# Ledger of designs, part 3: VHH binders against Stonin-2 (STON2)

Target 1, 311 residues: Stonin-2 (STON2), of Homo sapiens (Human) (q8wxe9r568to878)
Amino acid sequence: EEEITVDVRDEFSGIVSKGDNQILQHHVLTRIHILSFLSGLAECRLGLNDILVKGNEIVLRQDIMPTTTTKWIKLHECRFHGCVDEDVFHNSRVILFNPLDACRFELMRFRTVFAEKTLPFTLRTATSVNGAEVEVQSWLRMSTGFSANRDPLTQVPCENVMIRYPVPSEWVKNFRRESVLGEKSLKAKVNRGASFGSTSVSGSEPVMRVTLGTAKYEHAFNSIVWRINRLPDKNSASGHPHCFFCHLELGSDREVPSRFANHVNVEFSMPTTSASKASVRSISVEDKTDVRKWVNYSAHYSYQVALGSIW

## First folded at step 11 (VHH; framework vhh_enristomig)

Design k26 (from z4 with T107S)
Fold by ESMFold2-Fast, scan of step 11:
Structure k26 (fold): chain B 311 residues (1-311), chain A 124 residues (1-124)
Amino acid sequence: as target 1 above (311 residues)
Amino acid sequence: EVQLLESGGGEVQPGGSLRLSCAASGFTFSDYYISWYRQAPGKQREWVSIISEGGDTNYAESVKGRFTISRDNAKNTLYLQMSSLRAEDTAVYYCARGGEDYVEWDSGSWFDYWGQGTLVTVKP
């Protein structure tokens, strides 16, 4: 059976401002992978929403693919697998290729501008130090300015959300517990729905509270990691932020480091969406009309949210 | 400071020709797509043409075959050669870095940079 699958994968990376999460720096890299099961040496043509072919598309109805956007985009720094006829692309913007059979490979990559003015949610973080006590609070709100958040019927989730708060090495001892065998284990507590004004008694375990998801110290990241499986949740529509709170007593103010991490790291994936708004408009296979065609989209976001230093 | 400065506009008879120029400064001109837009009195802004960093071009249907966009990276200058001008081509013409994303109501985009415009008037 003849079949071709096109995977469009976006990687957003960047730095956003403290508070408003204004995009200060970004990079969007799009990779297109092909997996095909086609008889013979099949010649294929891929059509993207390339601004340089807007209004000049000539495609057969059978070759038209569903799109996720009406937007036309600028493709920067296109790089192609050796199976692509680059001369054809440079002369006509046509992506013409003979795919590797039964092998998933990267057909091409390119850079774009992020297609939104804001990220899917904002994270505001406040840190306070009072003697040997450190408090970190974050407020997460879904952004009304992000296009996919405007209609609940067409909304796409942010999945596997991971917000990482780097922990100075001096503080790691406060997140570990001696076992009867001398092994260390995490001793931080997480309490959902708890008061964020709560304080621990001097020398107590760190107090962590979240209104959604889970939070704990994870040594693999040298960070407190706030994990949320899916956003938005049922309470996101209420306008109330999702909150993270951490209170730590360091035993003395001498344990506050002279240098602290300047950023909180945010990472998540969005299925069936594109950060670039890159869209496959057509797929054709020369001399074949009965070909099963699939397009999958995914976007991975990884960025830093600026915050004040602790000294 | 990013600046775009258009010139070359003026009055012309139907069927005439004009060449518009856009002088760019404050950024690496050769690394960017640059567009021409226009806005006639009482009408919405419309896209006219675009050129990639590599020199690939596209045009609005209303100007195809009559207008030619080009760039001179050594001079940091964008051109629009207009021929067979018609009354409906009367507009203020703008050079833009970015801008087309904002034609769609709810599209995201970086800060767009626009020139001050140059007026083209096609007289009867």
Scores: ipSAE 0.502, ipTM 0.782, lowest interface PAE 1.9, mean pLDDT 80

Design k27 (from z4 with T107E)
Fold by ESMFold2-Fast, scan of step 11:
Structure k27 (fold): chain B 311 residues (1-311), chain A 124 residues (1-124)
Amino acid sequence: as target 1 above (311 residues)
Amino acid sequence: EVQLLESGGGEVQPGGSLRLSCAASGFTFSDYYISWYRQAPGKQREWVSIISEGGDTNYAESVKGRFTISRDNAKNTLYLQMSSLRAEDTAVYYCARGGEDYVEWDEGSWFDYWGQGTLVTVKP
């Protein structure tokens, strides 16, 4: 019944290069949420792997949390909930607080740097526009440079992967809520051929093919959205990329807008991992020794892959 | 371009004091954590001290209580006041943006910036 849960949530945002997905710009925001069920007065102390306390920690054995990293990190622009004694933090770097009982709340947030040199996977995209014909193809490969990808036994998945290809507003009326046809299906191949010929006179239906997941136009994002539930999958181990293909034939070259989106949006989550390497080193509750303590980590990634000024 | 320039090194006797300076240019000095590292001949590089944008500090155990790091953001200068110097403090001292903890992000790439170093020799 005496219990405190600490959720450490990282949010990675940024811009990566066309091709190799070199990180051109990034921002990592860490939010720490608390949910506690503690009787009486509950003055709590939280210790992070803050570089400013490296080597100066005084932590009782019962306060130590399981280690998630050997790294010490730089905390930037710390902002605290009103229950935190900020004077204590500025004097000693100790996060001292009186939590809201039985209510999940954000204790603090801060900025840090991305702890990796590479993202969990790369997305290479090629686009072509010729007259009234538009073609987009992407190749997705798991990165061997990302730390969580180097141990197949303990590899952490990228979940709910969403790759969004912005559709020019001029083309939105030509899209319907359509199901994508799988490239691996013989039936889908036959249907694609027939559909192409039969609908050409009223404006060609988009042809969309994926080797993993699903793809369709989603009006909520004004984008073609390629969705993959989990990476890596069985085919990732073969070294062969996962592919997305879209072919759109407009009725006229006048329907090709003079301005196109110059990026693709990528979004996904990774459970039990940290983009910042922020780690809870200790949790203590004044005058209580038998408190159940839980720490959860998660990272959410949302970034743009540059395509250039022309598709 | 980012430049860090150390000065203030020299020869001192055990128990003596020395103050190192690091002049920074080519970046917004006040926005960065800055560190002092040292490297003795034939040894690997060792972290000595770090200071945050706000002036909060930390020190390696071997120098705690003897060294003091400080910064002057108006002058874009970092200092290391060294006291009670010992023979084992003999090393080339480097000012660094980035370093052992994490590579700093600058100019679209991951990059550590180091000064040329300044030699401190503690001898009888």
Scores: ipSAE 0.494, ipTM 0.784, lowest interface PAE 2.1, mean pLDDT 81

Design k28 (from z4 with D106P)
Fold by ESMFold2-Fast, scan of step 11:
Structure k28 (fold): chain B 311 residues (1-311), chain A 124 residues (1-124)
Amino acid sequence: as target 1 above (311 residues)
Amino acid sequence: EVQLLESGGGEVQPGGSLRLSCAASGFTFSDYYISWYRQAPGKQREWVSIISEGGDTNYAESVKGRFTISRDNAKNTLYLQMSSLRAEDTAVYYCARGGEDYVEWPTGSWFDYWGQGTLVTVKP
């Protein structure tokens, strides 16, 4: 009956370089949510892998949680829910709180940094313009990891992958109708080494092809959106990149802005992982010895892949 | 340009006291954790102390209770007050704004920015 759940949720945001997706700027926001079902007065203490307590932490064995990392991290810009005794935190770095009963709430948030050097995959994009014709192609490759040094608990799939290509307002008229090609039809046309040559489709309606997932214009984002449910897929092991192709025939070359692509937006989630390496080291509940304790980790990534001027 | 400049080193007798300073420029000093490191002749660099942007501190076991780290954000200056100095405290002391977040700290050798150091000699 006595139970407390701690959800550690990371949000990665940043900008990466074109081609090799080197991290140019970033930050990670970590939010800790609590959901508890505890009887009576339930004063709780939470311990994180805070660099400021490294070597000085004192924890009872019964309060130790399974660790996902050996790293110690800097906690920046800590902000707390009103139930946290901030004076205790400032004096001892102990997160002391009285949780809201049976209600999920955000206990605290803080800023950290990305604990890895590379992202789970790279996205390379090429754009070509020939008169009134515009072509965009992307190649997505899974990154090979440092398997010997990685925590097995942090090696999980990327889910609900969304790659968004902003569409200039002048081109929206050409995307009023959604253009979606099924995988079976797409595979019949997309051969290995297929070029950006002329398509069999003519007119101003865009032609979109993907080797995995779906692609269509989505007005809510003012973008062409390439959606992939899960990476890596079975074909990722073969080393073949996943591809996106779009061909647009405009009414004239005057409809092509001098600048139309500054970046591509990438968004996805990774369950049971941490982008920050923030880890719960201990959970204790005053005067209770039979409390069930759960810790869940998740990371959400949302970043821009920078693109150079195309002309 | 990020710059860290240490000063205050010198010769002291065992049991003596010394105050080190680190003047920072080229960044918003108040937004960063800043550390002190030291390196004795023929030994690897070791972490001494760290202070958060909010003034919270931690110390290596070998200096705990003898050294005090502090900061003056109005002057963009970091301090290390050293007392009860011992022969083993003889080292070049460095101020660092490092990438500790990316490695198991303090076991990594990578840091973003280091000062040039200031020598502390505790004579027998």
Scores: ipSAE 0.321, ipTM 0.687, lowest interface PAE 3.3, mean pLDDT 79

Design k3 (from z4 with I50L)
Fold by ESMFold2-Fast, scan of step 11:
Structure k3 (fold): chain B 311 residues (1-311), chain A 124 residues (1-124)
Amino acid sequence: as target 1 above (311 residues)
Amino acid sequence: EVQLLESGGGEVQPGGSLRLSCAASGFTFSDYYISWYRQAPGKQREWVSLISEGGDTNYAESVKGRFTISRDNAKNTLYLQMSSLRAEDTAVYYCARGGEDYVEWDTGSWFDYWGQGTLVTVKP
């Protein structure tokens, strides 16, 4: 049985503003991976929603497939695996290749622009320093483009959400002293409906509360990491933001040149969707008509949310 | 401060030719798709032609075979060679770092900057 699978994988990276998460700088990298099980010397042609073939697609391509996007996109800085005939691409925009048999490989990569105004959610973070007491609070809201009124079961999810708060090097020892398993975990509480106006009643122990997911110090990232398995949550429709709260008492007086990191790192994946709007429009294999064709989309987001300076 | 400045417009008789230029500054010209658009009197702005960073091109159906887009990355300049001009080609022609079906939502964001235009008049 003849078969080819095309995986379109988008990587969004960038910097967004404090508060409303306006995109200040971004980079969208699309990687196309192929896994094929084809007999003989298989010459394959791949067609994307490349704006340079708009209006000429029928003339240039065969086996045009139904697509979930109506957008035509600009492909920047295309780089190809050695199995692609780059001269054919430069002359006709046809992605012509002889795939590696039975192994997954990256056929090509290119840059695009993130065409949407907003990311799937916004993260607002406030920090407060009062003597030896430090508080960090974050509020996470699903964006208007991801309507809070949509059924969570039909919404394309943001999965494995990771929000990382870099811990200043001067504070790392306080976390280590409190960790029973030596940096494996800190005192963290998952508390839906927690009051974020309340302060810790106990000494130098860090107090962390989240209304969704979990939070703990993770040495691998030198950060407090807030993890959420899936967004939107059932409670997203209530209009209440998802919250993270951390209260840290720096027990010993330090020399205090410390400032927080300038940013919070946000990372998550969205299955079955594309950040670039890149779409596979055609797949053909020379002299073969019975080829099974599969196309998968995924987007991974990794960006910095500005915090500003500590006053 | 991204800037695009068009030139080369003027009056021409039907069947004539003109070459438009667009001088770009404030960004790495060679890294971007650049487009020509036009707006005829009383009409909406329409896309005319597009060129990629690598020199690949596309054209609106109404200008295919008559117009040629090109770029000179060493001079940060975009060109539109227009031939066999017709009355319906009368319009203000705009150079754009941006394109139809590729929306930029923020005024300072990527790939959505326009020049001030240059007028092309094909006399009856």
Scores: ipSAE 0.011, ipTM 0.527, lowest interface PAE 9.1, mean pLDDT 77

Design k34 (from z4 with G98E)
Fold by ESMFold2-Fast, scan of step 11:
Structure k34 (fold): chain B 311 residues (1-311), chain A 124 residues (1-124)
Amino acid sequence: as target 1 above (311 residues)
Amino acid sequence: EVQLLESGGGEVQPGGSLRLSCAASGFTFSDYYISWYRQAPGKQREWVSIISEGGDTNYAESVKGRFTISRDNAKNTLYLQMSSLRAEDTAVYYCAREGEDYVEWDTGSWFDYWGQGTLVTVKP
């Protein structure tokens, strides 16, 4: 059958304040991907809620797509795949293109402004150092100011939430116990009659507790990673925060670095939602009226929460 | 301090032409969408034209084909070339920096800085 799928993906990046997660810096990048199965010549036209066509767009009824917003947005720094006729875009704001059959590709990208006043949740983090003891505690609360959180019937989840606490390189040994001494001991025993025994090292092990999800050191990120599959959960409705706690006992005060991480990294996805409020208004395929048209929206968030001073 | 200063207005006969200019200062001109608006005595403010950072344009239906908006980022200046002027084009013309990057359909365009305006009078 004849069909075309348009995937609109927003990527939010930025820096937010320590206490109330006020947006200090941000960028929203929107990428539009196309996957089409169209026979013959397939000249396509895509219409967005581009402010520069407000009131002047001409769209046939058959080409109108369900709207996700009543807003018209500014598109900054538009960049197009080679299949797009950029001259047509600059002259009329029409996104005219000939897609490759059965190939998912990025049709275009552009920058927009984040369309919300707040992020979906806030993360407050406190750190304390007392001699050789280091404690980190975070409180995560769903934001009632975020539009998708106001009505439970239309609430969209935050999925695959990852909160990363950078660990100084000198502390890595406290999270990853090595058996190099045991291996040397085992080799010595083999030379003297092949008797084996594994050893375990006792010592200060970091204490980590979370009220939701899991937390562990992950070397791929050089960080303690707090993972939550989905927010909100049933307890989020009560307004109580989700908590992360870590207690680490170092060998001496000298192992506390003179500099510490100034940010905690937060990353998650929200399906069926848009950070930009970008909306596909129309899709047309020349000389074809019976085309199945799909539009999917998703937003990915990746930002830093300032810690200020760790002390 | 953000400032927008319009110039080039005056009296012109029907069918005549005028070129309006808007000199911008106090911000990175090349980073903003800039619009022309007009307001005739006793009437609502009307959007006339808009230009993006990259030079892409749009026009109100009433002026399409007669007016041309352009920008010179090196000079921090916005232009509106007006041709085939009509009595209905009589208004104070304003240059506006678009402050929000999205606009609700029924509320019109929002702007955060507005120039002082320049009067265009089309008289027989």
Scores: ipSAE 0.013, ipTM 0.490, lowest interface PAE 8.2, mean pLDDT 79

Design k36 (from z4 with G99P)
Fold by ESMFold2-Fast, scan of step 11:
Structure k36 (fold): chain B 311 residues (1-311), chain A 124 residues (1-124)
Amino acid sequence: as target 1 above (311 residues)
Amino acid sequence: EVQLLESGGGEVQPGGSLRLSCAASGFTFSDYYISWYRQAPGKQREWVSIISEGGDTNYAESVKGRFTISRDNAKNTLYLQMSSLRAEDTAVYYCARGPEDYVEWDTGSWFDYWGQGTLVTVKP
């Protein structure tokens, strides 16, 4: 009956280089949400793997939580819900709070650095223009440098992967038909396993091919969207690329803008993982010992892959 | 370029005090956690103290209550006030700025930038 749940969510945002996807800019925002069902006015104390309390933790054994990491992290720009006693935090680094009853709320947020040297996969993209013909090709490879990719038996998947290629408004006419949305999906003919660079058989509609997932124009994003439900797939191996190919024939070279897309957008989530390596080390509730305590982790990634000058 | 320059070392008797300084240049000093490390003759480097951008601090167990880390962001300078010095505090003391990345702070092996160090000798 007495219960508290702590949800730790990381949001990675940034810009990575063309080719090797070296991290050029990044931000990791961690949000901690609480949902509690506790009798009376409960005073709660939360302990993180905060580098400033390493070696100085004052916790009772029963308050110690299973941790996902042995790492200690720097917390930047901490912001708190009004229920947190910020004076206690500034004096002792203790997160002391009185939770809202039966209501999920954001207890705090802070910034950290990304705990890995590489992202879970790399995306290399090439664009070519020849007169009125435009081709875009991408190669996606799982990164062996990412810690969660080192052991297939304990590997955590990248879920709901969405790779977006911005499309100039002038090109939208080539992706839409005089028809219902279902017919548009049928026209986005993705030929999985097709050889890249093979000649197009039909001349007027965009040719899109992927070796994994699906690809189509999605007006909500003004982009061609390559969607992959889960990476790695059951046949993926280190060094094996997944490919996207798009060939577009415009009515004339005048329809090719001088610049289109300086980046490709990548988004995905990873359940039960942390991008920050933020970890809940302890939870205590008003000296109560019979409280059910739960901690959940998730990481969401959203970043740009730079293309540089493509013209 | 990023530079860290330590000063203030010297010889002192057991129970004495010294104040070390680290002058920083080439980066926005106020945005970084900064650390002191030391290396005794024949030993590996060990972490001594760390200070956040907001002034919050932590210390190695062996120096707690004896050493105080502080910073002056207007002067881009880090300090280490050492008191009750012991023979085992004899070491070269280094100022270090880590990357904006995860670091195992007690090993020092991942810090991007180190100073040249300043020698502290505690003599009988």
Scores: ipSAE 0.303, ipTM 0.679, lowest interface PAE 3.6, mean pLDDT 80

Design k37 (from z4 with G98S G99P)
Fold by ESMFold2-Fast, scan of step 11:
Structure k37 (fold): chain B 311 residues (1-311), chain A 124 residues (1-124)
Amino acid sequence: as target 1 above (311 residues)
Amino acid sequence: EVQLLESGGGEVQPGGSLRLSCAASGFTFSDYYISWYRQAPGKQREWVSIISEGGDTNYAESVKGRFTISRDNAKNTLYLQMSSLRAEDTAVYYCARSPEDYVEWDTGSWFDYWGQGTLVTVKP
C-alpha cells in the first residue's frame, strides 16, 4: 500500500550539421514527476547525482536506489513545485517535499547538457533542384554501438521516429491530406525519360518511397512525415542506410521558392534511458521503512538537421 | 577573449585569514559554474570549491568549515574567503570556469579556462 514512483523524463532539443550530425546547439530539460500512495503526512527526500553533493551525501542503505550511471551532473535553473522546501535545497541541495496524495504531479525541472558525444543515429539529407524538378533524399544510419552482433533484447530502441520535411505553402496543393506515400506512389510514377521534354503538371502528386516505415504529407505539420516505429531494425547493422526518397515535378521553375526549407525536423523517444545522465540515488520517506520505491527513465529527442546539396 | 584574473594572495601566519578574488571578463559570468583549485609545489592540482550560477556551493573536505566561496554577478567577480589557514593550505590558487558540457568537476582537465593563479604561503 505504501509506494512512491519517480519518473525522470529528459527532453533533448537542438540543431545538428547536415553531414555528420555534429551537435551545433543543444538543450536538455529534465522533468521529475511523482506519483505516491502514502498514508498520513509523508515527508520525502529525493537524492540525485547532483555534482554539488558529491562526496558530502549521507544515505541510509534502505534508501539507496539502483544507479543508472556513475557520473555526477550539473543542475541548472532548478524550478520546484510548491510542495518542495526551496530554502532547504539552496542551503543543503536536499530535495525535501510533501507529495500530493494519489496525484501525478511535476515535482521539479532543471536544465542539463547532453551527456553523450553523438545522437543514436545520423540523418544525411540532400536536396536538388533542376528546372521544375525537386528531389529530396535522406540516409539514416545507426550510430556506432548498434551492431548486428549485439543482443537485440539488450539494445535500447528509438521509438516513434518522426522525420518531418517542411513543404513550401505553394506546393501544398500538390498533396492530398492524409495520403499514404510509398509503394503506391511508385506505381503512379511519371517517366522522367519521356521523349520530347518533360510533361510535368502543376498540382501533380510527388513520387515517394522509403525502405523502412511510411511517408505521407501531414497537414498538421505542414510537412512530409517519414515515420518509423522502432530503430534499430534487422537492416540497421548491414551497413546500408535506411532511405527516404521524394521526387516532385512542379508545373514551372517559377514554383520553386528562392528560399527552400532550412532544416529537417527529427523527433523520437527512448524508453528506460537518460539523455542527461540524471539519476535518482536515494528516496526516503520520514518514519516509514516498508515503502515500495520505483524509478522510471525516459528521453524524448526533438532537433533540426540542416539541409544541403546532394553529396 | 575569456579571461580570469586572480588576486589577494600573500604570506600569512597559521590561523590567519585571506580573501582571494577572481575578476572575470569576456563571457557572461552569471551563466557559469566556477571553481577554485590549488596546486602545492610537487603535488597535483586539487579541487577546493565550486559555486553554481544560482549561488549553491560545495567544498573539498579538507577546507569545509574554513573556506567560503561566493560570487558577485553584478561585478563579475568570484571570492574565496579563507580562515584558520594551515601550513598545508600553501599553494597557488586558481580560478577555473567550467565548460557547459557534462563534466566530473574534481578532474582539472574538465575546465576550459584557468586564471594565472595567486600564491598563498602559510608559514609554520
Scores: ipSAE 0.058, ipTM 0.535, lowest interface PAE 6.5, mean pLDDT 78

Design k38 (from z4 with G99Y)
Fold by ESMFold2-Fast, scan of step 11:
Structure k38 (fold): chain B 311 residues (1-311), chain A 124 residues (1-124)
Amino acid sequence: as target 1 above (311 residues)
Amino acid sequence: EVQLLESGGGEVQPGGSLRLSCAASGFTFSDYYISWYRQAPGKQREWVSIISEGGDTNYAESVKGRFTISRDNAKNTLYLQMSSLRAEDTAVYYCARGYEDYVEWDTGSWFDYWGQGTLVTVKP
């Protein structure tokens, strides 16, 4: 009945380059949430892989948590819930707290740097404008460190991948609410090196094609949204990129903005992973030895891919 | 752009003291953790000490109690005060701004910046 759960959630945000998705600007925010069911006023201590305690860590065997990384990290801009004794932290780097009773709350947050040199995949996007015609094409490739050459089903996946292409609000009239586009399968096969160049639907509504997942206009985001449930896919093992294509015919070239979207938004989650490499090394509850302890990790990524100074 | 320049090394007898300095430029010094590393002849580079933006510190066990790391954000300078020096402290000392606590020079992180080093020799 005595138990404590620690949820470590990383939020990666940033801007990456158009070609190779080089990280141009980033930050990682780590939030640690606690949910505990502990009798009495329980004094708890949380140990992280904080570089400032490396080499002088003293932890009882019963308090050791499974190792998730060999890295020691730099904690920046630490902010604490009122239940944390900040004087203890400033004097000894110990995270000492009395948790709220049966309530999930944020114990602390801090900033770190991204622990890897590359993101799980790269997205290259090309846009072209010819008169009143606008075309957008994207190629998604898994990065070497996240290659599908090992069994894709045993790799930690990128889940709920969402790639958003901002559409000017004035173009919304070109997306019919009763349209079957986006309701039918958009998984039509494409020859390697070729784009979806044909329109199979009459009218002025846009044509969208994807080789994996689904794509449709979603008004909540004012964007065309390409959704993929899981990466890598079995076809990623062949090294072939996953593709998105959109063709839009406007009523006039005057409806084409002088500046089309200068970025594409990419968002996805990775369960059981950490972008910061933040790791819970120990959990202790004073005067209690039979406490059940759980630690869950998750990382959420949300970043912009630059399109450069061209459409 | 980013530059780290160490100074203060030299020859000293066992039990002596030296103060190393690292002058930083090309970045907002006060926003970064900064570390001291050393490399003895024929050995791998090892971490010596680290200091946070707020002045919190940590030390390798071999130097704890003998070395003191400090920073002067107004002067963009990092210091390492060394006392009770031993023959085993003979090494080239490096100032480093990086994301990892232990970095080999040739395999450092993508934002690693290292100085050229300053030689400390402890002679009987």
Scores: ipSAE 0.373, ipTM 0.728, lowest interface PAE 3.2, mean pLDDT 79

